VHH binders against Protein KTI12 homolog (KTI12). Designs and how they scored, part 10

Target 1, 302 residues: Protein KTI12 homolog (KTI12), of Arabidopsis thaliana (Mouse-ear cress) (q9lmh0)
Amino acid sequence: MALVVICGQPCSGKSIAAVTLAETLKESETKQSVRIIDEASFHLDRNQNYANMPAEKNLRGKLRSDVDRSVSTGEIVIVDSLNSIKGYRYELWCIARAAGIRYCVVYCDVDEAHCRQWNKERSDRGEDGYDDGIFEDLVRRFEKPERRNRWDSPLFELYPSREVIDKSSPVILEAVTYLTKTVDSKTQDVRILQPSIATQAARFSEANSLYELDRATQEIINAIVEQQSLGAAISRVTLGNELPPIEICRPIGLPELRRLRRTFVKLMGQSSLSGPPLPTDADSAKRRFVDYLNREFGGNNA
Key: E = the ipSAE of ESMFold2; O = the ipSAE of OpenDDE; V2 = 0.75 times the mean of E and O plus 0.25 times the DockQ between their complexes.

## First folded at step 1 (VHH)

Design m1 (framework vhh_8emy_2)
Fold by ESMFold2-Fast, scan of step 1:
Structure m1 (fold): chain B 302 residues (1-302), chain A 121 residues (1-121)
Amino acid sequence: as target 1 above (302 residues)
Amino acid sequence: QVQLQESGGGLVQPGSSLRLSCAASGFTFDDYAMHWVRQAPGKGPEWVSSISWSGGSTNYATSVKGRFSISRDNPSKTLYLQMNSLRPEDSAVYYCARDYYDSSGYYFDYRGQGTQVTVSS
């Protein structure tokens, strides 16, 4: 029911972090089922996986495919690899958002000097280490996670060079708490009240209700198209107008946006006992449309 | 699990000031508009103030406008209500509420015990 992305420099203690997190989750009160997806599953040594760009892309493609197939309900999936490229982490975040599951990044923050030492020590022990050329290339291309990015948050930072990573590590326990927290309406002490004294936008006239709805939703579409023109790295569209942002995990084409708007306007225009009532003002119409889009894009799934 | 924890209430004299705080957890705080709602003994809930998800827009009930100031700190996931020139009619339990929408309309989603404010001589 969650996707965990382990991230860090080559030889930064990622596998220890992944195993420790998995074992702590299995021993938690809820006895979580956990699956680790890692490079060893593909029966190639690390130098073969990173020998050239096509090999790396092939590895990332296989890991991504395994994640996409494994994000079914009931188990926590941990991806244990470099996960060094922000675009790739973004793709994994999109899989989690589309599946409506919890997501986080665990970052093993180790300086290059310690990573080089641990790589050398691994090679000296006869274990599978990185060749110097491959190691230095991976270090140079590493893109550090940043918590302001949606696909890097929440971010749990570990420092394997400064501390022993084990089941009592505070950050591991924090991640376990995040991943195992219960979201059950029956255990929630929720009080839901309709606004009694709120400043509200002018009400739609009866004769113009559908016209106002059409106009308001078109303004939202225009804003999305304009903001998407700023670049593919944008995962969040801000709309002003006191609206929550729209979460996008892929570029959304104008034809798709037009289809979604037409479907929404039609649904809102239908009078039925099971359908929602028509919005009474432009701000309410915009809010409902934003909520609708977030559900359709999978961005607002619990 | 969504949690909201209010604090900062107390017994004060008319004309005094109080600052209320609401610590939020279990959801992406900066994606939601937030509200302060109060309930006096024997009365129904009354909306007091709202703030947009970004903090860029604020609204106030007529009865508190000019005296109360709502603000938020998204990094710390905390909502505030600065109450100045308090009056006896401001006495109530104050609740922090998350903005909520469903097919039947807009609602305030609140979960805390509230914080008691008593303005009395």
Scores: ipSAE 0.000, ipTM 0.121, lowest interface PAE 16.8, mean pLDDT 73

Design m10 (framework vhh_8emy_2; at its last look DockQ between E and O 0.01; V2 from the best seeds 0.00; counts 0 for: pae E 20.4 > 2, placed apart)
Fold by ESMFold2-Fast, scan of step 1:
Structure m10 (fold): chain B 302 residues (1-302), chain A 120 residues (1-120)
Amino acid sequence: as target 1 above (302 residues)
Amino acid sequence: QVQLQESGGGLVQPGSSLRLSCAASGFTFSSYWMHWVRQAPGKGPEWVSSISGSGGSTNYATSVKGRFSISRDNPSKTLYLQMNSLRPEDSAVYYCARVTYDWGTSFDYRGQGTQVTVSS
């Protein structure tokens, strides 16, 4: 039994963290039963929940009541919400303490610029994004968790803007280890050793294949823009010895590069039987994208 | 591993109804928002509708609101789109889609889609 509190800025990847943690716990050696409690479980519109203080208090009351009920079932309960102010986290910590169960906080640390971008993209694809005024109000009121506070400890920090969050993420595995311990020892230091930087390329997984493809193609676009900015009238963009150069016969604007990237990512997302298989790693994805760009610019894929 | 298989398309007359289905496998279906996206000849992909993992929240493009209804059956891992009062401009290949990440402007389609033609 445990209570896990997910927190972070609006649109900071909290739902990915919650789902990844839940799936890793269900697949663990002990096969834990896990319940996620989130705003969607109450069938309420996101913006209505945060439109005013009475609505927000009502949402928090419902979340708190559902958590209080759920902690008596013997499941691991994950509360996937903003949990943005210390008072919210303190209330949840009190519930865990009263129930005599384990407690921890998982914090998705993402800068405001990325959170704003992700909020816009949520709205663009018809998911429930935050209205701009509500988003800025939530960002302004956010109180970062601090490991020194008892209601913020233990604290597991994730950086969704800097790294892929998946079942092999070291912090996810550390949280799983904490939550699945059957015997505690005050003298035993069983902290998961931080793995050295693994040089084995992360293989494209079902959970992260398009995320890796999206990241890899964005890196290529950034390199093109940067090289064009440093040297006027560059006709060849060099990306290193493992990738073919990109041949360009005219300056290529960022809007055109973005359109080409979107088209490429979409094409790679198709499950068509025709054409080559999806790339298996980031380097292969970059090569496929470079080949695509050379074809579109009238190059020879070299 | 992740697979989405669409079905239920066909040739129908204006004003008719169709029900599209999407069978999902290879992931925890109930944990993901699901989407319907369509692409007509000579046009880019157009988002049609979205449904939350629990089914508690639904969203619709303005062009289909009031005519289309999205639903899901999590036990059978199936997504549905009920299309009523079909118009010639609804003619397109319809794709069942999932977003793999919490950002980005593209949907990760699976399968070949299902063709809907509203004509004569």
Scores: ipSAE 0.005, ipTM 0.414, lowest interface PAE 10.4, mean pLDDT 75
Fold by OpenDDE, look of step 2:
Structure m10 (fold): chain B 302 residues (1-302), chain A 120 residues (1-120)
Amino acid sequence: as target 1 above (302 residues)
Amino acid sequence: QVQLQESGGGLVQPGSSLRLSCAASGFTFSSYWMHWVRQAPGKGPEWVSSISGSGGSTNYATSVKGRFSISRDNPSKTLYLQMNSLRPEDSAVYYCARVTYDWGTSFDYRGQGTQVTVSS
């Protein structure tokens, strides 16, 4: 069980590194299951994800949430993203620590000029590239991993502009060795992160809570839309997971649902400062949202 | 099984022309974008050109634009690269490749490559 954080400039070959590492791990003697968590899994456009700070924060939240869920599965989890912010790598490190799993960073060290060229080539190929403004901003904000930092260690450095990254790459093999090495009493080089009480509490970062809230509310909206599409004048939307039903007096359009969701999320965010704590789990979030909807829909009958 | 086989490489003089071919098999050729990539000694892979499944869209690296032309024959499942005005810097092993990943930086299949050497 391990968490691997891929790090690198935009278009620095991170995905290749991630895939190569994953494949090499799968072929290793340990036959460990490997999972890659990447931005593509969210079906979001790169330029949308990094269009602004809120979008980027949202992306990081999603990734973090997925990582947090995945590290308990016993799999080697590879996070394929920029992971350019030191603070974010620290957060991921905290997750690994809390989970008591192995942790390392794989850094694709590529100079800006090559990255820019590769970004252009990607665009020229009709593939997803970064817009120039976004690219430049990402490059500017990139925080290079440092071996001295515990959240950047151990650090495996790849040089995709100089060397072909494949299963025979020495650095890949070193990383695989590190990740698959059995820990015995004599093993001093493998750091198994020990959970701290403080780290467990930090698992529910405000950001994660907001993400869960967003996801939970979206699921509710989807359920409502789905049930309404089934054509029956549904006066009641039944939700799974022992959630109360939503009483609907009239068909509710998606725009209205989205508006309600937005308002709810905003309210929950504000309440975190002065009100009841944010829901700590998806079910609680769903329940609160359902209650909110019922209040909003019931109030019009009065 | 997906197979790609490049041919047509060789030693040529600067300013000369060369046509590369790639024979594809084991997949629906017309359904995929196809790519030429090259790798020079001591350098990483470099994208050269791409062509859509239908052949209606083509793209080129800046370094080869205006000199190289990508084409395909779907019935014969063959990809071509016409290289004109060759330069020493064009010297590399040229590979035919298929894109596999959403972000387009990785290829699932490539051939063994064909060596192109431009020298005086």
Scores: ipSAE 0.021, ipTM 0.320, lowest interface PAE 5.8, mean pLDDT 83
Fold by ESMFold2, look of step 2:
Structure m10 (fold): chain B 302 residues (1-302), chain A 120 residues (1-120)
Amino acid sequence: as target 1 above (302 residues)
Amino acid sequence: QVQLQESGGGLVQPGSSLRLSCAASGFTFSSYWMHWVRQAPGKGPEWVSSISGSGGSTNYATSVKGRFSISRDNPSKTLYLQMNSLRPEDSAVYYCARVTYDWGTSFDYRGQGTQVTVSS
């Protein structure tokens, strides 16, 4: 029925928010059961889970797999983890979309100083706190959810350092209202045929591919802008190793480049929904975007 | 009006080959990724293969890789699927598809599909 992604800095009160939301949902007049998926079920120390990139990726993979199994059971699923990586939140959103269920992000917005203090207090009590090096790395890599992104919306913002988070919290009640509304069959898209389960499951490996696509296309746009600044008459943009040059008929402004980039990403995402994976590396992504731009710029003149 | 018309299906024995065609109209064919999707009785739709607008990139479901070949002819606005070494599990209605620009969970099919039946 719904997937809730809890998001926030390490030690920002995410687990309190998750439990509060779950208990408030259980007390509502809905007949839906609630399941919290958290890190504790994987039998690893917190510092071991975040000691290195392979360990983090493994943890995210295990959480993602549990989410995928759980979203078809008719439960409201709450993912209580850091969920700090933008591409990973996108991946969870894709799981919810494939399952045809509601999705939202609950963001615990706490300043880094309070998070550090709470982490230290946890360690001082002999509880499972983050080592200082791991904590600072996680804080540095945190990507805040943004309401403008589809995979971060609806966004419910909590402020655990400034307000008591309990069952009476207005934001918790707003989230419960959103999550417990009756599903209206008219809100589902018009369908001729649906993607297969195999096609939907293949999207598990796409989190890094989408991020690479986003970054690669931005690099190309930056190069175009940079080379146009060298002179208004530049009609050929050179991109370096193994990429074909971009042939342009006229100076192209940043707004049009952003529009072309958004269109390209949408087209690649349509292909990803229907079948083949996105490019798995930056060079492949850049090549596909350059080919797209040359078609758009070098189309037949009337 | 986007129109897609599939043809070339039939009843064949295991190990046989068929070539499916899809005639496209009502849109700029060369600008879109095109897809083959199949649906067996009592099952949901299954993605089979995709090809880029230029034809330079192709992908296949693992169940058909090495046996099926997707191609397109942009001047004639025609999509093809060459199916070799057909197996009974390949039996399905085959549709050609264009995905819409909206990032929903649907293929945009406009034809009735073409039946492929592989029987020993």
Scores: ipSAE 0.000, ipTM 0.110, lowest interface PAE 20.4, mean pLDDT 73
ESMFold2 (binder alone), look of step 2: mean pLDDT 83; pTM 0.837

Design m11 (framework vhh_8emy_2)
Fold by ESMFold2-Fast, scan of step 1:
Structure m11 (fold): chain B 302 residues (1-302), chain A 121 residues (1-121)
Amino acid sequence: as target 1 above (302 residues)
Amino acid sequence: QVQLQESGGGLVQPGSSLRLSCAASGFTFSSYAMHWVRQAPGKGPEWVSSISYSGGSTNYATSVKGRFSISRDNPSKTLYLQMNSLRPEDSAVYYCARGSYFDWLSPFDYRGQGTQVTVSS
């Protein structure tokens, strides 16, 4: 079982990619059961779905609900929509991690000019196209997937404007190989199958807040590792004038930093106490993590 | 037993080309995505490029896009990085890495010893 998120600009060939991937999986040696979750199932035209923020939020909620219901069935689930917002892709990734299933993103990378042309061609034929205002708003707000982000990985990139997408497409075949590969005791990738602390925290936090927390804590860890690599006995790691320095009186390796980060994210996600909400900006997230690290390194543990 | 051995680095002039190689052993090379990562003195590690299991999908950092090309030869268990139009800012130790996309704190579960690339007049 797996969750596949199709991503791309409006009118970028996403549905062709979704159908091609599904049919290739069904015809594979294991004959996978596949379900496509798309906007058409809700009986709304695309301009109504994207007319305003409440309508768009409602559409994302319906798609997310369908995904959550489907991930326990043993099927490969393909979500065919814009999936244009990083926070929403993060939520879908959290669902996959909680279910202990494989996850990947298939990105249809088509430039804005071709997307506009295809949109206008559909409108000219009397087919379902986006109104210009809605189209331009969606293009402006699109957040391109980045392989470095865990919720955008693995990333399979298609170019529908440069080539025909069909069952022989190399990227489609690579996605099929990834989605059908066997996990055994010798080759098991436990990081794919086990829920992370961030995934556990997602049940108690907004995706945007968790995304900022993720980025901020990663930046702090990277700064510590970078400054340690520059040599000299370090007793102090300086992170900028708005943050207190981190005091280190012993060697601290990456495994310990990872453990502390996971513990911190879990504590933030599990907090039910009255007080400030989860950070929504990078500075607040960084400050809370630095404060946490200084307490842990201060030796005030029993 | 997992071994990654980079080669092909050296001292070159700006505008020159170099091809880096990485010989892999101790694992099923054709089952893993592979990566090139570089690190210059005083800077953190910078991801350069990635290639999928079969070689059909590649990705590049914005700083090298259009100048570098990643490729692999699964039968010979070798990863390559073709570097064209080299700039002084490309000077770094280049590492071959086997990685997991699902560990965003450290996406690499194995990294080679590195090969030094120096671009200087």
Scores: ipSAE 0.000, ipTM 0.099, lowest interface PAE 20.8, mean pLDDT 73

Design m12 (framework vhh_8emy_2)
Fold by ESMFold2-Fast, scan of step 1:
Structure m12 (fold): chain B 302 residues (1-302), chain A 120 residues (1-120)
Amino acid sequence: as target 1 above (302 residues)
Amino acid sequence: QVQLQESGGGLVQPGSSLRLSCAASGFTFSSYGMHWVRQAPGKGPEWVSSISSSGGSTNYATSVKGRFSISRDNPSKTLYLQMNSLRPEDSAVYYCARLGSYWDSSFDYRGQGTQVTVSS
């Protein structure tokens, strides 16, 4: 049980750090359940979220609320956002303290020049980047984590511009060791790491749904692209006995598949507020995505 | 950081062959499908080819079917594109791509690209 706050400049490799940390934790001896909370779970695009101070405060409020709801699940919760404001990191630290769970900050330390280059490259590729004005404003207002502050400690520093971040990265392994370490005989450590019976039950019933959703939908997109290679005029993509086929009336390009996946993921994030709960396993996530694609490709004819 | 580094481009005459390579790092290469995308001057990106994580399935754009061949070597974390019977219309910057994660608000991870120019 822990709260991990990913921190860094816009376009500093934060999400790769978050995904790498999550995968390493899942593959560790303890087989940790991990949940990633990020900005993509909200319907507004990144430039809308940072267009002005009220929008930015609203985004931080939503992320904080999601964290507060998630820390009782018995999972490791990773907050993947800028987390650029020290007062906001303090609030997240207070949530961890109130929940009696471990806390740490993972900081992607990348100089402004590289962040600007990566933002430009994303825009040139047709990927989502920050508008120049928003990017420069965010860079200027960034408040660097300091390990002297209790809400910024322990601090794990990554340098994506100087090294490849993967499962073998020493800092990632240090963070995993910290997050999975066996409890010492001290009373404080026992209270922090030992979940209640209710919290233990939540661990088995609530998966790291958003992370599994990302993996499952990516797998479906790859299958569609692969099966469209099997000839001209493919009308049906088969995914196995447990999943319905995807009916297509035309070849579907990769940009359209990416757009549909992004829309689906955002809608699923919003469904957790008033609709059915997020899928708890990969098969359920795949089924819902396939159903979504069939509705999008098939039209509304009853 | 997910890193992809393309190489093998150059200036060739029509009808020539080139082999492009892409060195991948920063992720579990053997677990991801990989793609080649190209962008000609003044035009948007065009998807060229894809290959499954195991290398068992491949897909090609109609414009390159029968001329291009995609392959991968998972132990060396390298993606390849064999281009035969090159035409002036194939002139573009070629990018190695992985379908991205929404966690990074990015749907493609690409390297800096390698320039292919087919000219008489």
Scores: ipSAE 0.000, ipTM 0.111, lowest interface PAE 17.5, mean pLDDT 73

Design m13 (framework vhh_8emy_2)
Fold by ESMFold2-Fast, scan of step 1:
Structure m13 (fold): chain B 302 residues (1-302), chain A 122 residues (1-122)
Amino acid sequence: as target 1 above (302 residues)
Amino acid sequence: QVQLQESGGGLVQPGSSLRLSCAASGFTFSDYAMHWVRQAPGKGPEWVSSISSSGGSTNYATSVKGRFSISRDNPSKTLYLQMNSLRPEDSAVYYCAKEVTITYESGYFDYRGQGTQVTVSS
């Protein structure tokens, strides 16, 4: 019961990795079916799928819908596509979390020069390669997965240009172990961590209340920046179950967020003289800051 | 568990009005922003409108701005979409969603209800 996202540059050996992983899983786990969702099922050639942004978004939408429909507690689903955009990998990770299933990313790390050579070799053989313009555009837009991001973890890195990828590959075996080892039955859910801001109530002391307020508000800024890095046209930032969401009608730059935070901290400091008391804990500080941001972002729409 | 139940769809003539409702349960409704998303046959999902947890802020897709109005009643845990001057291109299944963690840029949306069908035809 899991979602596996294969990721990599165009012509980086992703399909070989997907097939090898699927075959190894089928041999190791006889009780679970394995399904590969790939571009071939959508009846458009590679260059048509990536010719322009609408076509590319349509392809991603179809793949995401197939994943959402196929995700179940009894099947391992492997998504074999570029999966090159951070925001799209985040979407797939959200589907896995909603389904309560295990998730991982398998990254085929191949340098651009080898990918270009393999693309040329495919074209020379009359196989489904990328047109040069499309290939170079995809290479430049590729967003490398990073282990520190929860939607890119656990991350299993393969190097098809440096080694043969087969059923005995150490990284393939590590992925198989991860996907099967801790599943003793469907009686217990898998522990999955959310990329949410830490929500821990910490009582502010009067001696360092402004420092704690500053730190708490910086956590909110970090969450906004992080979620906007997944896609510039995000209209809402979610901060977990304990805080209201932040509603944005436009991309908000870091300089603007820093100015708003400094203004808020200054206003809270002024309140300590004769106005309302300072927040008594980190949660209260975060709630007041979120409310402040929602007012600032929505005020001009009156 | 989060449960969202949409209703109010139907077959109407162009220029008509409909009001959709979404009954929410399994979470503290007043703490969360809510959304309407639609999907027409053969097309991907399209975000339609959003409303903040307090109801103080609303947003609309360009295609529906000025014709649709989103509102909520926190005591009754109900979300509404008032649709005026309906056009054939508004024909779709309309879904209610509790939260959006997916970017609007890609045209991807998270929706949890089973939807309500709206058909606008002559």
Scores: ipSAE 0.000, ipTM 0.106, lowest interface PAE 21.0, mean pLDDT 72

Design m14 (framework vhh_8emy_2)
Fold by ESMFold2-Fast, scan of step 1:
Structure m14 (fold): chain B 302 residues (1-302), chain A 121 residues (1-121)
Amino acid sequence: as target 1 above (302 residues)
Amino acid sequence: QVQLQESGGGLVQPGSSLRLSCAASGFTFSSYAMHWVRQAPGKGPEWVSSISGSGDSTNYATSVKGRFSISRDNPSKTLYLQMNSLRPEDSAVYYCARDFSDYLEWGFDYRGQGTQVTVSS
């Protein structure tokens, strides 16, 4: 069971991608049941759905409601619509996480000129095309999926203007492989949201909290020093996937880093009235220290 | 410079209500999902609620579902948590947090300094 979000500009080949993916999933060795949710099921024409903001919000609400009820059926659900707004894709991702199912985005990447031509051709044939004003408004407001956003990942990119999309398309086969993977409770490409923050690091014991805080902050300082030693022009220090990067506007000397660490550790060791409670694990300690450093290095509100 | 500033906490009796606010600055607020996270003394952080950038989708931890309501006002760049029927176990420091854009892991890239909520007789 999974939720697939098809995304793309108006007239970018989304329905072909949705149908091709559904057919390939049905033919897979796991013989998946697949449901496509699209705008046609709501009996409103295309231009009525996108005539104004309230109508568009109402359409997204109806699609979201259908998705929410469908993800409990044990089928793979494919949402075939523009899905053009980052916030709306985040909403769909939240539904998938709450249901504990796989999620992915399939993006039909077609330039505006081809989309405009295909819209014109559709209109010329008497098919459901977009009125020019509506088409241009949708094109301007389209928010391209970004792989680094969790609600846009994993991201499978198709190029209908450059290639034929069919059951043998490599990207379609890659998406099918992802969607039909055996669930491994220990290792998944995308983590499922839990009601509590699931930290895999050992919790700080009460007796060792200050020691663990000291050790974690020292590891951050060591990483900064080591990365700066590789190049004087470093403006960003990367500390791995779980931590935000440290943004530096100038080379930071070891004496300054030591002073900042001492100040941070002292503040964390003082009474709860002076600040937030001590972090309960090493990852939380590192994150709070990184936040502290970014605040200090960005400093002065100048 | 991303900044998040929580307010609205306090000491209240069981069964009372509180509304928390979080003022955001230094980023395009409407482009990010936001979370409320709480941490009680001696416990790890607990995710409480999330809201999409548009404000149309919300999620809640089982322990607060039906009692808490998350909302946002994008023009004023403010996040809210309406807390009803408060219980002693809701006592914690409450943090607002910006959703982390990491395709492999759920998390937060920025959080505020927190606001203390104490539910006690």
Scores: ipSAE 0.000, ipTM 0.128, lowest interface PAE 16.7, mean pLDDT 74

Design m15 (framework vhh_8emy_2)
Fold by ESMFold2-Fast, scan of step 1:
Structure m15 (fold): chain B 302 residues (1-302), chain A 124 residues (1-124)
Amino acid sequence: as target 1 above (302 residues)
Amino acid sequence: QVQLQESGGGLVQPGSSLRLSCAASGFTFSDYAMHWVRQAPGKGPEWVSSISYSGGSTNYATSVKGRFSISRDNPSKTLYLQMNSLRPEDSAVYYCARDEGYYDSSGYYPFDYRGQGTQVTVSS
């Protein structure tokens, strides 16, 4: 049992990678049962799925629900979609961990120029391609998987623009070995609970990851709830030096604070929806989160 | 570096009680919610219980509600799970985990499992 997340730019050869991996797994000595979950099952035009934020959220929700349902069936589940948002890959990784199954990411690394050309060729053949505006928006919002992130590891990188992807591809065979290798249950449990992080050179550091941002903002929430739990109707939550106070007009429950934090972390992870650049350290992350909370509690001042 | 060390497991008869402990280091324990998760042989991990950073809020899986009690001692950086009226179905390796601050409405909780776990076997 495992969950495989296929990731890549629109028109980067993801479906070829998914099908090739599935066929190689089915033909392996262990003869794995494999299920591919993809967008085709939802019967909406590709451009309709990505036309606006609610449609994309609905698509991700449906894919996530199918994954939740499928991870208990004993099959290897392959999710074939853009899987372009770090926060969404994090959610899929969490499902795999909760189910105690193996997890990996297969990334089709194709430059934007080739993806544009392949999208154009799809349209020319009368196949389901992306409209230019939607394609360019998706390309700009793509969050490249990073081997240093737990939810992007192990990472298997394919280069469909540089090589033919087939059952003999070394990376496909490496992924199959990872997914089918049997270890005793004690060793397997330790490995699943402590995911291996490949020590490869990565473009971005862990300090700039969505996880690090999430961790820094959790400290702010803890301070708010703890001060409120002291039994005083506190109008201001005072934080350490260099941070502004948080102004509150009513008691704020933990569920609401967690919703606000998750929304904030998600907004910071979606570069096309954020105006300012991402914070580079924990203190700047905390400052931006405090500013966000003050706007939410006191209203938008811009 | 985050370290979580579980202890207190063992072999007991049905109806018995056990108290599990988890010693935390490498982070500010009082700033994080904590969880207990268990995994039986051949099955996926099952979330058991959670406790807020202050101890003011606790939650339990339906299968253990009324039998198990989670608590914490922030000064000693220790998490506890009091397990009463143990059943054979409770047999599993028990892990403590630091809260990642993310909850799925379906009941899936993302945790950072740092401990090696402690084995609980309920058998006659």
Scores: ipSAE 0.000, ipTM 0.112, lowest interface PAE 17.9, mean pLDDT 73

